# VH-VL binders against Large ribosomal subunit protein uL3c (RPL3), part 2

Target 1, 266 residues: Large ribosomal subunit protein uL3c (RPL3), of Bigelowiella natans (Pedinomonas minutissima) (Chlorarachnion sp. (q7xyp4)
Amino acid sequence: AAAARASSSALVALPGGRMIEVPHMTKDYRDVKVCSRQRKWEIREHMRDPIKMGLMGTKAGMTTYYDDEGIAHPVTVIALEAGNVVTQVKTKETDGYDAVQLAYKETRDRTIPWPERQHLRKHGNVKAMKHLKEFKIADVSEFTPGQQLKAEELFEVGDLVDVSGTSSGKGFQGSIRRWGMKRGPMSHGSKSHRQHGSIGCSATPSRVYKGLKMAGRMGNERKTVKKLPVMMVNDEEKYIVVRGSVPGKKGTIVELRPTKIVGKHC

## First folded at step 9 (VH-VL; from k4 with heavy chain N59Y, light chain Y34D)

Design m6
Fold by OpenDDE, fold request of step 18:
Structure m6 (fold): chain C 266 residues (1-266), chain A 119 residues (1-119), chain B 111 residues (1-111)
Amino acid sequence: as target 1 above (266 residues)
Amino acid sequence: QVQLVQSGAEVKKPGASVKVSCKASGYTFTSYYIHWVRQATGQGLEWMGYINPYSGYTYYAQKFQGRVTMTADKSISTVYMELSSLRSEDTAVYFCAREGWDDYYFDYWGQGTLVTVSS
Amino acid sequence: EIVMTQSPATLSVSPGERATLSCRASQSVDSDSDSWLHWYQQKPGQAPRLLIYDASTRATGIPARFSGSGSRTEFTLTISSLQSEDFAVYYCQQYNSYPYTFGGGTKVEIK
């Protein structure tokens, strides 16, 4: 009988050194307790209207919860630093597509080029921000330049989000680690344990095909983890908690976008 | 001429709330940020947070998180700072200060508001 | 948070003499080529007044006798020739990161 680890709360450090206490699983977590196909369906049944808009955040770190059954639930805390202010609203009429541009992470004006500063001033009288990102949404009419977006207004517990960011850089990696290739024999006279092996034939095609998976730099690429359930939203403490891992190292910027649900059971 | 005029002195009991106002004049109200800084008697300056009067965005120091609320009324060019659950340690002079969009310094200050918390 | 430490707490100086005030940060307050530090003057019963911004630039209307220097974690405010109106408390402030923090202040008094 695996002793039910009573986890009461978890402490997580946010950017700037602020510590937050994330409560343990409450009744609100019941619907997102198990990452299974069945559970996803249950989550969807409890979903409100589709999320209207995304946010930017900073990956603060990960923690683990243990439920009453002793099952571990990994979660990521995403800090909401200064920002998430609407700068520009793009429409089909003006720009050819509908999108809302957000500014995120306050910085000193001198650290950004003059044209960018002028852009922020013109489009919402916003402070110098380090990051500008566009979110394509169905209806942009509810957003105006200068508007401060609040996480609690956009997200609720049980919502599914796609989290995008730059993955952690891992340097130059071999084919085994980078692509999950199999190693060679470790015995019987083998001298090619972790070597890549054949990269093609000599006569046909008499070249290495473009895109052949080989050793190289791993990570530091834009990645998206899809359909992560929101576990907690707190605008007072300025954080969002999602179940699962998100791209990047602690301190990196992430984008939370509404999940595109295709089909009833996907 | 740029001026920040604050409300008068307040006397409150522990556990009560106080709301201090800062009326701005002589400049475009929504083009500058307003910060709040307090100073206990004989002590240094302590930064509390700021508000963007244009967007209503606020950022509070961790120490005051959950107890402080900053708001802006554009119609009368006034910023408010409300501090709840007052303690004796909250006895201080509270200042509002203007921060420029590109300058990042406090160029104009209110005259200060004394808030006394006593039983 | 970045802790700002000013020294000395009290500085006794005669009129006409040079006054040197120190401000130390617990970590670097520089970014790129800029030092994110301001100096303020506060007289009794008054609000602070901006003296120096970005470590070394005098604010508008500030006399030339005031100068600022320093980088990273060590900063200095210098009054070349102290005038009667200069007796006050001086604060340094960093704006490198939130929360903004002030030093404890240096009181310049008559010797």
Scores: ipSAE 0.006, ipTM 0.464, lowest interface PAE 9.9, mean pLDDT 83
Fold by OpenDDE, fold request of step 18:
Structure m6 (fold): chain C 266 residues (1-266), chain A 119 residues (1-119), chain B 111 residues (1-111)
Amino acid sequence: as target 1 above (266 residues)
Amino acid sequence: QVQLVQSGAEVKKPGASVKVSCKASGYTFTSYYIHWVRQATGQGLEWMGYINPYSGYTYYAQKFQGRVTMTADKSISTVYMELSSLRSEDTAVYFCAREGWDDYYFDYWGQGTLVTVSS
Amino acid sequence: EIVMTQSPATLSVSPGERATLSCRASQSVDSDSDSWLHWYQQKPGQAPRLLIYDASTRATGIPARFSGSGSRTEFTLTISSLQSEDFAVYYCQQYNSYPYTFGGGTKVEIK
């Protein structure tokens, strides 16, 4: 009888030093076997709906809690700082595509470039914000410049979201770490343990192809983690909790979008 | 000089609606948010919501959701706050206040409008 | 909502004395660089007047005797030398999250 570990709430610090308690989740999120016995998250019917609006947030950190079965759930708390205000609504008629631009993280007017200040003023009379991002959505009719978006209206517990952000910088890395290349033999007189190896042929093409995987900078690039379940949404406390890890270090800005489910969901 | 001039005192019966106006002058009307704050007699200040006069977008406190409507008339630089289904507890002085574009405080206030709800 | 608690409810001070007003938030109302708290003064029959914004910055026209300090959940308004015109009710207000909330106020009265 695995002793039901008492549902200990996990404490997480939000930006600004605020501590929140992440309650234990009673709902079991199980892997569903779909297509070729692959484990995937449960695909909800509502995920087939047109692309909905997303939000920006700040990665506050990760924590772990245990469910009633004693299973550990790694979660990321994403703080919702001041922002997520609609600055501009783009439409097919005006811009050739439908999208909503959001402003995130309030800042002083002096800290943003003049063109951005004017943009915010022109389109929605929005206060100075540090970050601007566009979200492509199917229906922009419900959005108006100056509108404050709420997480609870956009996301529900159990929704799948794609979280995008800038990944952690890892500096200059070798080909093994960066690209997962195999190393050479460690014994039998081998002198090429971690060397890159061949980079092309001599006669044809007699050059290195563009995009050849080599050693170089790793991280600090845009990455998206897909199909993360939303575990909790709280606009009062200004955070959203997703299962799993998201790109970046604590304090980095992330974008939350509803997961795109297409095809036969294979 | 920046001024927010509110409409005069109102006496209403329970269940009625009241519409208070706030006329702005001395600045660009659409460049500032207008908030409404009320104060019951001898009590503290209670935030009701705000309107963006530029877009007309409004945000109301949950307590007033469904009963309050804020509107703006750009042509006369006036913001309106309408409170419906009035109760005795709605008796208060209602203030409009300006919030700047990059000034996140209430720098100018209206003189207040006393709304009395009595049978 | 964030609950703002001011203490004391009433502060009796003599003219020329130092007055210290406290404002406590139920949760942090600041960022790494800014505090999302304002102080207002209200005299009887008048609208509130901005005194201090962002916890520590004096509003235009506010005398130097008024100062604000604090971070996270604890904030203080200090009047270094109380003048006759300073007898009023003082409110703190947070704008970290909606709804905006005010403290219950501290009435500064003559001792």
Scores: ipSAE 0.000, ipTM 0.445, lowest interface PAE 12.5, mean pLDDT 83
Fold by ESMFold2, fold request of step 18:
Structure m6 (fold): chain C 266 residues (1-266), chain A 119 residues (1-119), chain B 111 residues (1-111)
Amino acid sequence: as target 1 above (266 residues)
Amino acid sequence: QVQLVQSGAEVKKPGASVKVSCKASGYTFTSYYIHWVRQATGQGLEWMGYINPYSGYTYYAQKFQGRVTMTADKSISTVYMELSSLRSEDTAVYFCAREGWDDYYFDYWGQGTLVTVSS
Amino acid sequence: EIVMTQSPATLSVSPGERATLSCRASQSVDSDSDSWLHWYQQKPGQAPRLLIYDASTRATGIPARFSGSGSRTEFTLTISSLQSEDFAVYYCQQYNSYPYTFGGGTKVEIK
């Protein structure tokens, strides 16, 4: 390892302008490619684990981390903005399934719909939040409305997580890249066309056209990147670091869930 | 009328703990967060943290982590703030303040509780 | 944390004159097009009282002579035509980021 590269540290800006420097990470989180009988057993044991709670965060940026051998590892810093507060807790008895609803990223009352505002008041008197997401988990007994979740209680360095978010936009293009293989016989019950002449009918409600496909944005859909090692968890400085890339651009809201699938193939 | 009434002044020795109460009335106690703010004599204001009286969850400013404990008793609409391992620098007037849910400012304040730490 | 700096520390003004108080944040206190900055008035022996929230909006019951302006890192409280009851200490406060912080205060005194 070159001393200059080993001592270099890229700063990453968190929401709100704080800058952090990702510390040197000494754990090797690359998966072993050789699949032994012991490894197959370990994978099966992990798959029997109950589904556990996750968190939401904000993609703050990527940086490069050099290990003790001088090998570069791309890492993503995920900021923990104000939020990650439990709202509604659903049980099999009350709702037919077990889930915890999580609220993330404080905002003003005027930025959310009135019904959502009342929902937050009803379930834990939670402050207005920009994002609500339900996490279906095995055991909801430890979670109560209004509870603030802490990342250090849910994740440890070395854990594998699945990170979900909206992929980066590619701009508006014709639907050919998305719907091209299904563009074929336009006259067989679809009035959607790349030129859009058929959609210009009168004040017909938009719901009547919900079966039609129009030109959309490539890449604006939810994606999950699986099996990312957690490199660092810091509730005091409000960030999590994972190895690899996560969906979306800087500022994208992401969901972190413990990985259920831990191996490639055995 | 919204009102926050705090417990009386306290004199403590270094290393002791103090517990200040804040009794709320005139509104639905569990619907509003209660914050604690202190003011050393002749100095400015310093935010200490808050409690959600509905859930009992608390958030403490980093400076006070490990020394401050906030609790709520819903049955008597009262919030408590306990500060341990007192130092002379903790001599201050301690205020409880109610946070407006939709505007994120402190709309009602308690009268303040003077805590004096002296040998 | 965001450091809030107020100036001047003391402002001597005659009744009926204009007072202008400044507040500077070490980082932007704007989020979602709002400035999360509030002004409080505190008289001796009393708790603070909210004057202005969101940099420019007067709280209920606050006289029109109080006005606020500014955004991001620079904010101003203006008191047009000072009255005898306006001689107090004024604090700005940011509510954008934990820990919530207050300025050091500006004492407005009778000249």
Scores: ipSAE 0.039, ipTM 0.539, lowest interface PAE 8.0, mean pLDDT 77

Design m6
Fold by OpenDDE, fold request of step 18:
Structure m6 (fold): chain C 266 residues (1-266), chain A 119 residues (1-119), chain B 111 residues (1-111)
Amino acid sequence: as target 1 above (266 residues)
Amino acid sequence: QVQLVQSGAEVKKPGASVKVSCKASGYTFTSYYIHWVRQATGQGLEWMGYINPYSGYTYYAQKFQGRVTMTADKSISTVYMELSSLRSEDTAVYFCAREGWDDYYFDYWGQGTLVTVSS
Amino acid sequence: EIVMTQSPATLSVSPGERATLSCRASQSVDSDSDSWLHWYQQKPGQAPRLLIYDASTRATGIPARFSGSGSRTEFTLTISSLQSEDFAVYYCQQYNSYPYTFGGGTKVEIK
């Protein structure tokens, strides 16, 4: 770890209008290698490392994060608003699977249904929260209802995380934008510059196959960006910085989970 | 070429702590587990535990729980094993060994570090 | 823990002869896999070297004279024709469950 070189810090606005100064990183993440290979399902459960717990956050925005060499990295700041409190611990014995439920983003009592409010009160006496999400993990024994999770305890700088959220809605889009299809000729008498083209044959199959990529609504779907390196974790200022972009617009809720790394020489 | 290079021999008094290092090279440091195995003079091999350098997760044999601490420094591709409250019976050669994610064998070993505990 | 018992403790063999080493586990492997044993060779003053993994697969660079067999609780390492460089201590190791455990070792010495 080298000392950070003197340069301008990155400023980011968090939800609520608070501005934070993001310090320069002292690690070089350019050499971070990620593995894309999937782990075999036949691996015995007791021989696997426990899957670490995740967090919920709010996309605060993107900025530039400079390393100690002055190299700029595009990063996303994920704000950690009030929440990330354990509300329920599910086990194989009680629920058929192991998971930890988190509550996120404090809200007014009147804004959540009575059953949900009662659930939060019953399980850990948690304040009214807007979002509930379950995180499946291998070992839930360390978690108890009412427990406040801290980002610094769950994530370290250099860790790879999968960030899930709802992607930005783009409305109805043509096949070129939606699916990356190529356009037709622009000259030589072409009348089909941006048209979809053929969608099938008349005799066989005499129908359009299900799933054929066509124009339609784009975005506003659950997406996961995988293997994003954590650049910074700050529980005091309540944010996590990850390299790259995450799904959604500013203000959208995202889920952070540790990336499963498998294989050799990744 | 894959190499695990360990720190030099240590002489400690009973009750003291020893920290042995294992520097890895020639491969992706965070893509393999590092295990520690010790061998008393003229005796067999004894597994102590392992660390996942990627996550920092550790698992120790029950015998050493509370006395052993394994850590990893990714910046220098080095794993450390610290054993506290040393006893005479802790006199042994300590080995670090590499284990793949899906290969549950030790394919590469350090050269070993002799730790001598004597009054 | 699973206790690994190797026999014999010492095996005296002449060069060129067949050596058979046994390793017994105190309990059987899980039903999902029968590959849970490795063999290592250790020469004096050196670190162990992987010989056989998953009971019967030779590690890279290991001569064909080394072979492994066995299942459940009984495993065997065979050296078909002992060479001068094969005189060493051999250990079996299980990874069926934590903690990993080694056998007591079999010392192969010259007769």
Scores: ipSAE 0.000, ipTM 0.470, lowest interface PAE 12.0, mean pLDDT 83
Fold by ESMFold2, fold request of step 18:
Structure m6 (fold): chain C 266 residues (1-266), chain A 119 residues (1-119), chain B 111 residues (1-111)
Amino acid sequence: as target 1 above (266 residues)
Amino acid sequence: QVQLVQSGAEVKKPGASVKVSCKASGYTFTSYYIHWVRQATGQGLEWMGYINPYSGYTYYAQKFQGRVTMTADKSISTVYMELSSLRSEDTAVYFCAREGWDDYYFDYWGQGTLVTVSS
Amino acid sequence: EIVMTQSPATLSVSPGERATLSCRASQSVDSDSDSWLHWYQQKPGQAPRLLIYDASTRATGIPARFSGSGSRTEFTLTISSLQSEDFAVYYCQQYNSYPYTFGGGTKVEIK
């Protein structure tokens, strides 16, 4: 009866207003933090494993998980909004490296630039999505444009993940900002930019160019918290729970990637 | 030109399943999402979900999660909607509807398939 | 879930008169200053037909006597000078967030 009452006090609102309750979970992960030869060997062998696919989510909120011993653990609920659909698959042959592009968070066609909408149509006829992110992984052969990724197939309870916060800029303006940064200074050689840099080799860049770097602060706000245990994965209710804090505030778009480097005291 | 033709009326008992077909013609089948909407007699319209016929990706309204399955057969330009564990309140006309190209409305609808669930 | 409420449930009007149908959303259906609200017409035994999309834009082939207005949570469909073929049930639908929801309908009947 007391346990049921404590569980109901852990409600978290997902985007769209639906409430979920994070149930009490049995502890199902290794928590030995002793630097030994066996532990060092286990870490080294994990580093040889191929880099696996991740996915994107939305920070829904934080709550407290109580283990079987009554110890409180801060956890973050990450909502899985509509998306996590494979778009472009890049290979060494086509693009010089292996990667899978993932689209996340459905939006309206008018919210994104026409070239981005055509890109989504070309690669799997995917609905308009607010965010596109590339995941460099070891094996892209298992992914097809238009494929829906399922969190329960990618992550299990006890897995360690790295969670990165993504830039905000929701809606039409956010899409333009990302697209404009890539097209303006990086994709097209401007004589103005080249002449400015060439002439002023010893001069401090102008405030306008610092403003472009300051506008790029959206990328500078990218933060990664590493080695967070996955506490729960639920594709039916569209959430993942990780232990600890993730970057950003409620509503921040995050990227979940399997941890490459494990071990804390070795 | 654009046409969605659905399978005929069905009568089912509670607990059974029904599979309604929706054959598309007059356009590129894989370029448009197909939605399913139902209407009980004398009631309003209720959205059930959609399928991307290109990839097979589906999205189901929460009310139908676990009971509905949508599939597409590209070779015959046909979408199927299967509803399991039928109840009497599932008695309705079921429509397939095409989401317009880059649009957010249903521009073409099937004629509807009456599914009656009675003991 | 966004609940769409239409009023009146039944509207009795004479041919040639103006009909005004209301639709209220429980939450805003606007995104980026666009309204994601559509109006459909349904005659008995038929599938719905799109009339107005994005609150105010007439679909292709829809007569000019149909017009829509409104934003956020309050929307209106106006039929100027009703014709005999306009007696039907009209539904509003939001396309702003899942699940996509329809209003309960307004039946326009001959007085």
Scores: ipSAE 0.006, ipTM 0.504, lowest interface PAE 10.4, mean pLDDT 76
Fold by ESMFold2, fold request of step 18:
Structure m6 (fold): chain C 266 residues (1-266), chain A 119 residues (1-119), chain B 111 residues (1-111)
Amino acid sequence: as target 1 above (266 residues)
Amino acid sequence: QVQLVQSGAEVKKPGASVKVSCKASGYTFTSYYIHWVRQATGQGLEWMGYINPYSGYTYYAQKFQGRVTMTADKSISTVYMELSSLRSEDTAVYFCAREGWDDYYFDYWGQGTLVTVSS
Amino acid sequence: EIVMTQSPATLSVSPGERATLSCRASQSVDSDSDSWLHWYQQKPGQAPRLLIYDASTRATGIPARFSGSGSRTEFTLTISSLQSEDFAVYYCQQYNSYPYTFGGGTKVEIK
């Protein structure tokens, strides 16, 4: 029948090998880039809204989804592994600012430092988690230590989110490893540079400039992809689907935060 | 002395629900996770999930998602496991088991509760 | 899901003799050089009892005749001199990945 032919999406593997099929998408957000006068007013009102809570996930993969009209939609499935449990709640009175700390991705006690394990016990008797992250939000009163966050209560289809994660590792950090080995103890000297003297002048300034610039950005580098529409939220099957790509390769831990920067899109 | 005392045997029809209790004593109830494990007659053991009695946080094995609900009542140090949409394959002995503070194994078990699903 | 396979399904052994039970995992149950594998004993009408944790460490109060060995995917429980109370079913269990899974059991019975 016609309904059966309109509903196909490829299977996507979640962490641990469980397969899911992204259901038929009934909404089209292609028009999000077209700004009407009404849309511009809506964006301005969004900038005034209080900062809302986010959550963490794991990049499971990308797929192409075809809607009723046969139009392809590139989407990323973000798995919700065990976690997203509130631990420490910070207030202006106790810590000088309002924030909620989340624990994500259950692990074994032996894989985390003893002080971190005791922190989790103190704040809700939470199992050992691989990642702890603070979310600075406007109102922390609804959150208590040990509380499980549900994605369907935090996000709805059509919300814009900023997704942060560690880069694929071949950008700035990957370049520094290659560049460093050429100038490190293993590469030694400038004999290759002298042997290629006619090219060395143009390459040397470029390599030195790139190396200095790359080296200065090594370490805490994170990438944020902004204003991704939420296409689906499913707490029972433990995933979120966003339109577009997110940072990192399959398995990268990502942070989903409600979009605050508006108007730049238009 | 640590004890886990479970409710008595139950006989149910297919499609019904069952709620098994597990009353803890002899230790600080909220400091230890409680797991549920079942064993069909003449079969091996099958893990169902756990509950953190301090917060009420639960984790269910995927096989039981949508059918199992675990709750805790701190005031009487009791954990409940409810299994809905019962089938004949759900006929088993259901155990509650305690996971230790820093341990990854089940050190104390309830006596087991036989649930029989017959048409 | 990690499938745990025990062999033999039934082991007939005379009292005082040695019993060797095998457990194989479909995937490694090691993390950071630690094996997340446990052995339980279950007598009829009783709940399981922990014997060995982390592949080789005896639980408190377990007699020295019980020993465990192995790593990654291959594990062995050995009972060096069987006593009358040792005739039971033995299960291996992995705690490395959800869902936590048990082997099918090895029944140790009187020859």
Scores: ipSAE 0.035, ipTM 0.526, lowest interface PAE 8.1, mean pLDDT 77

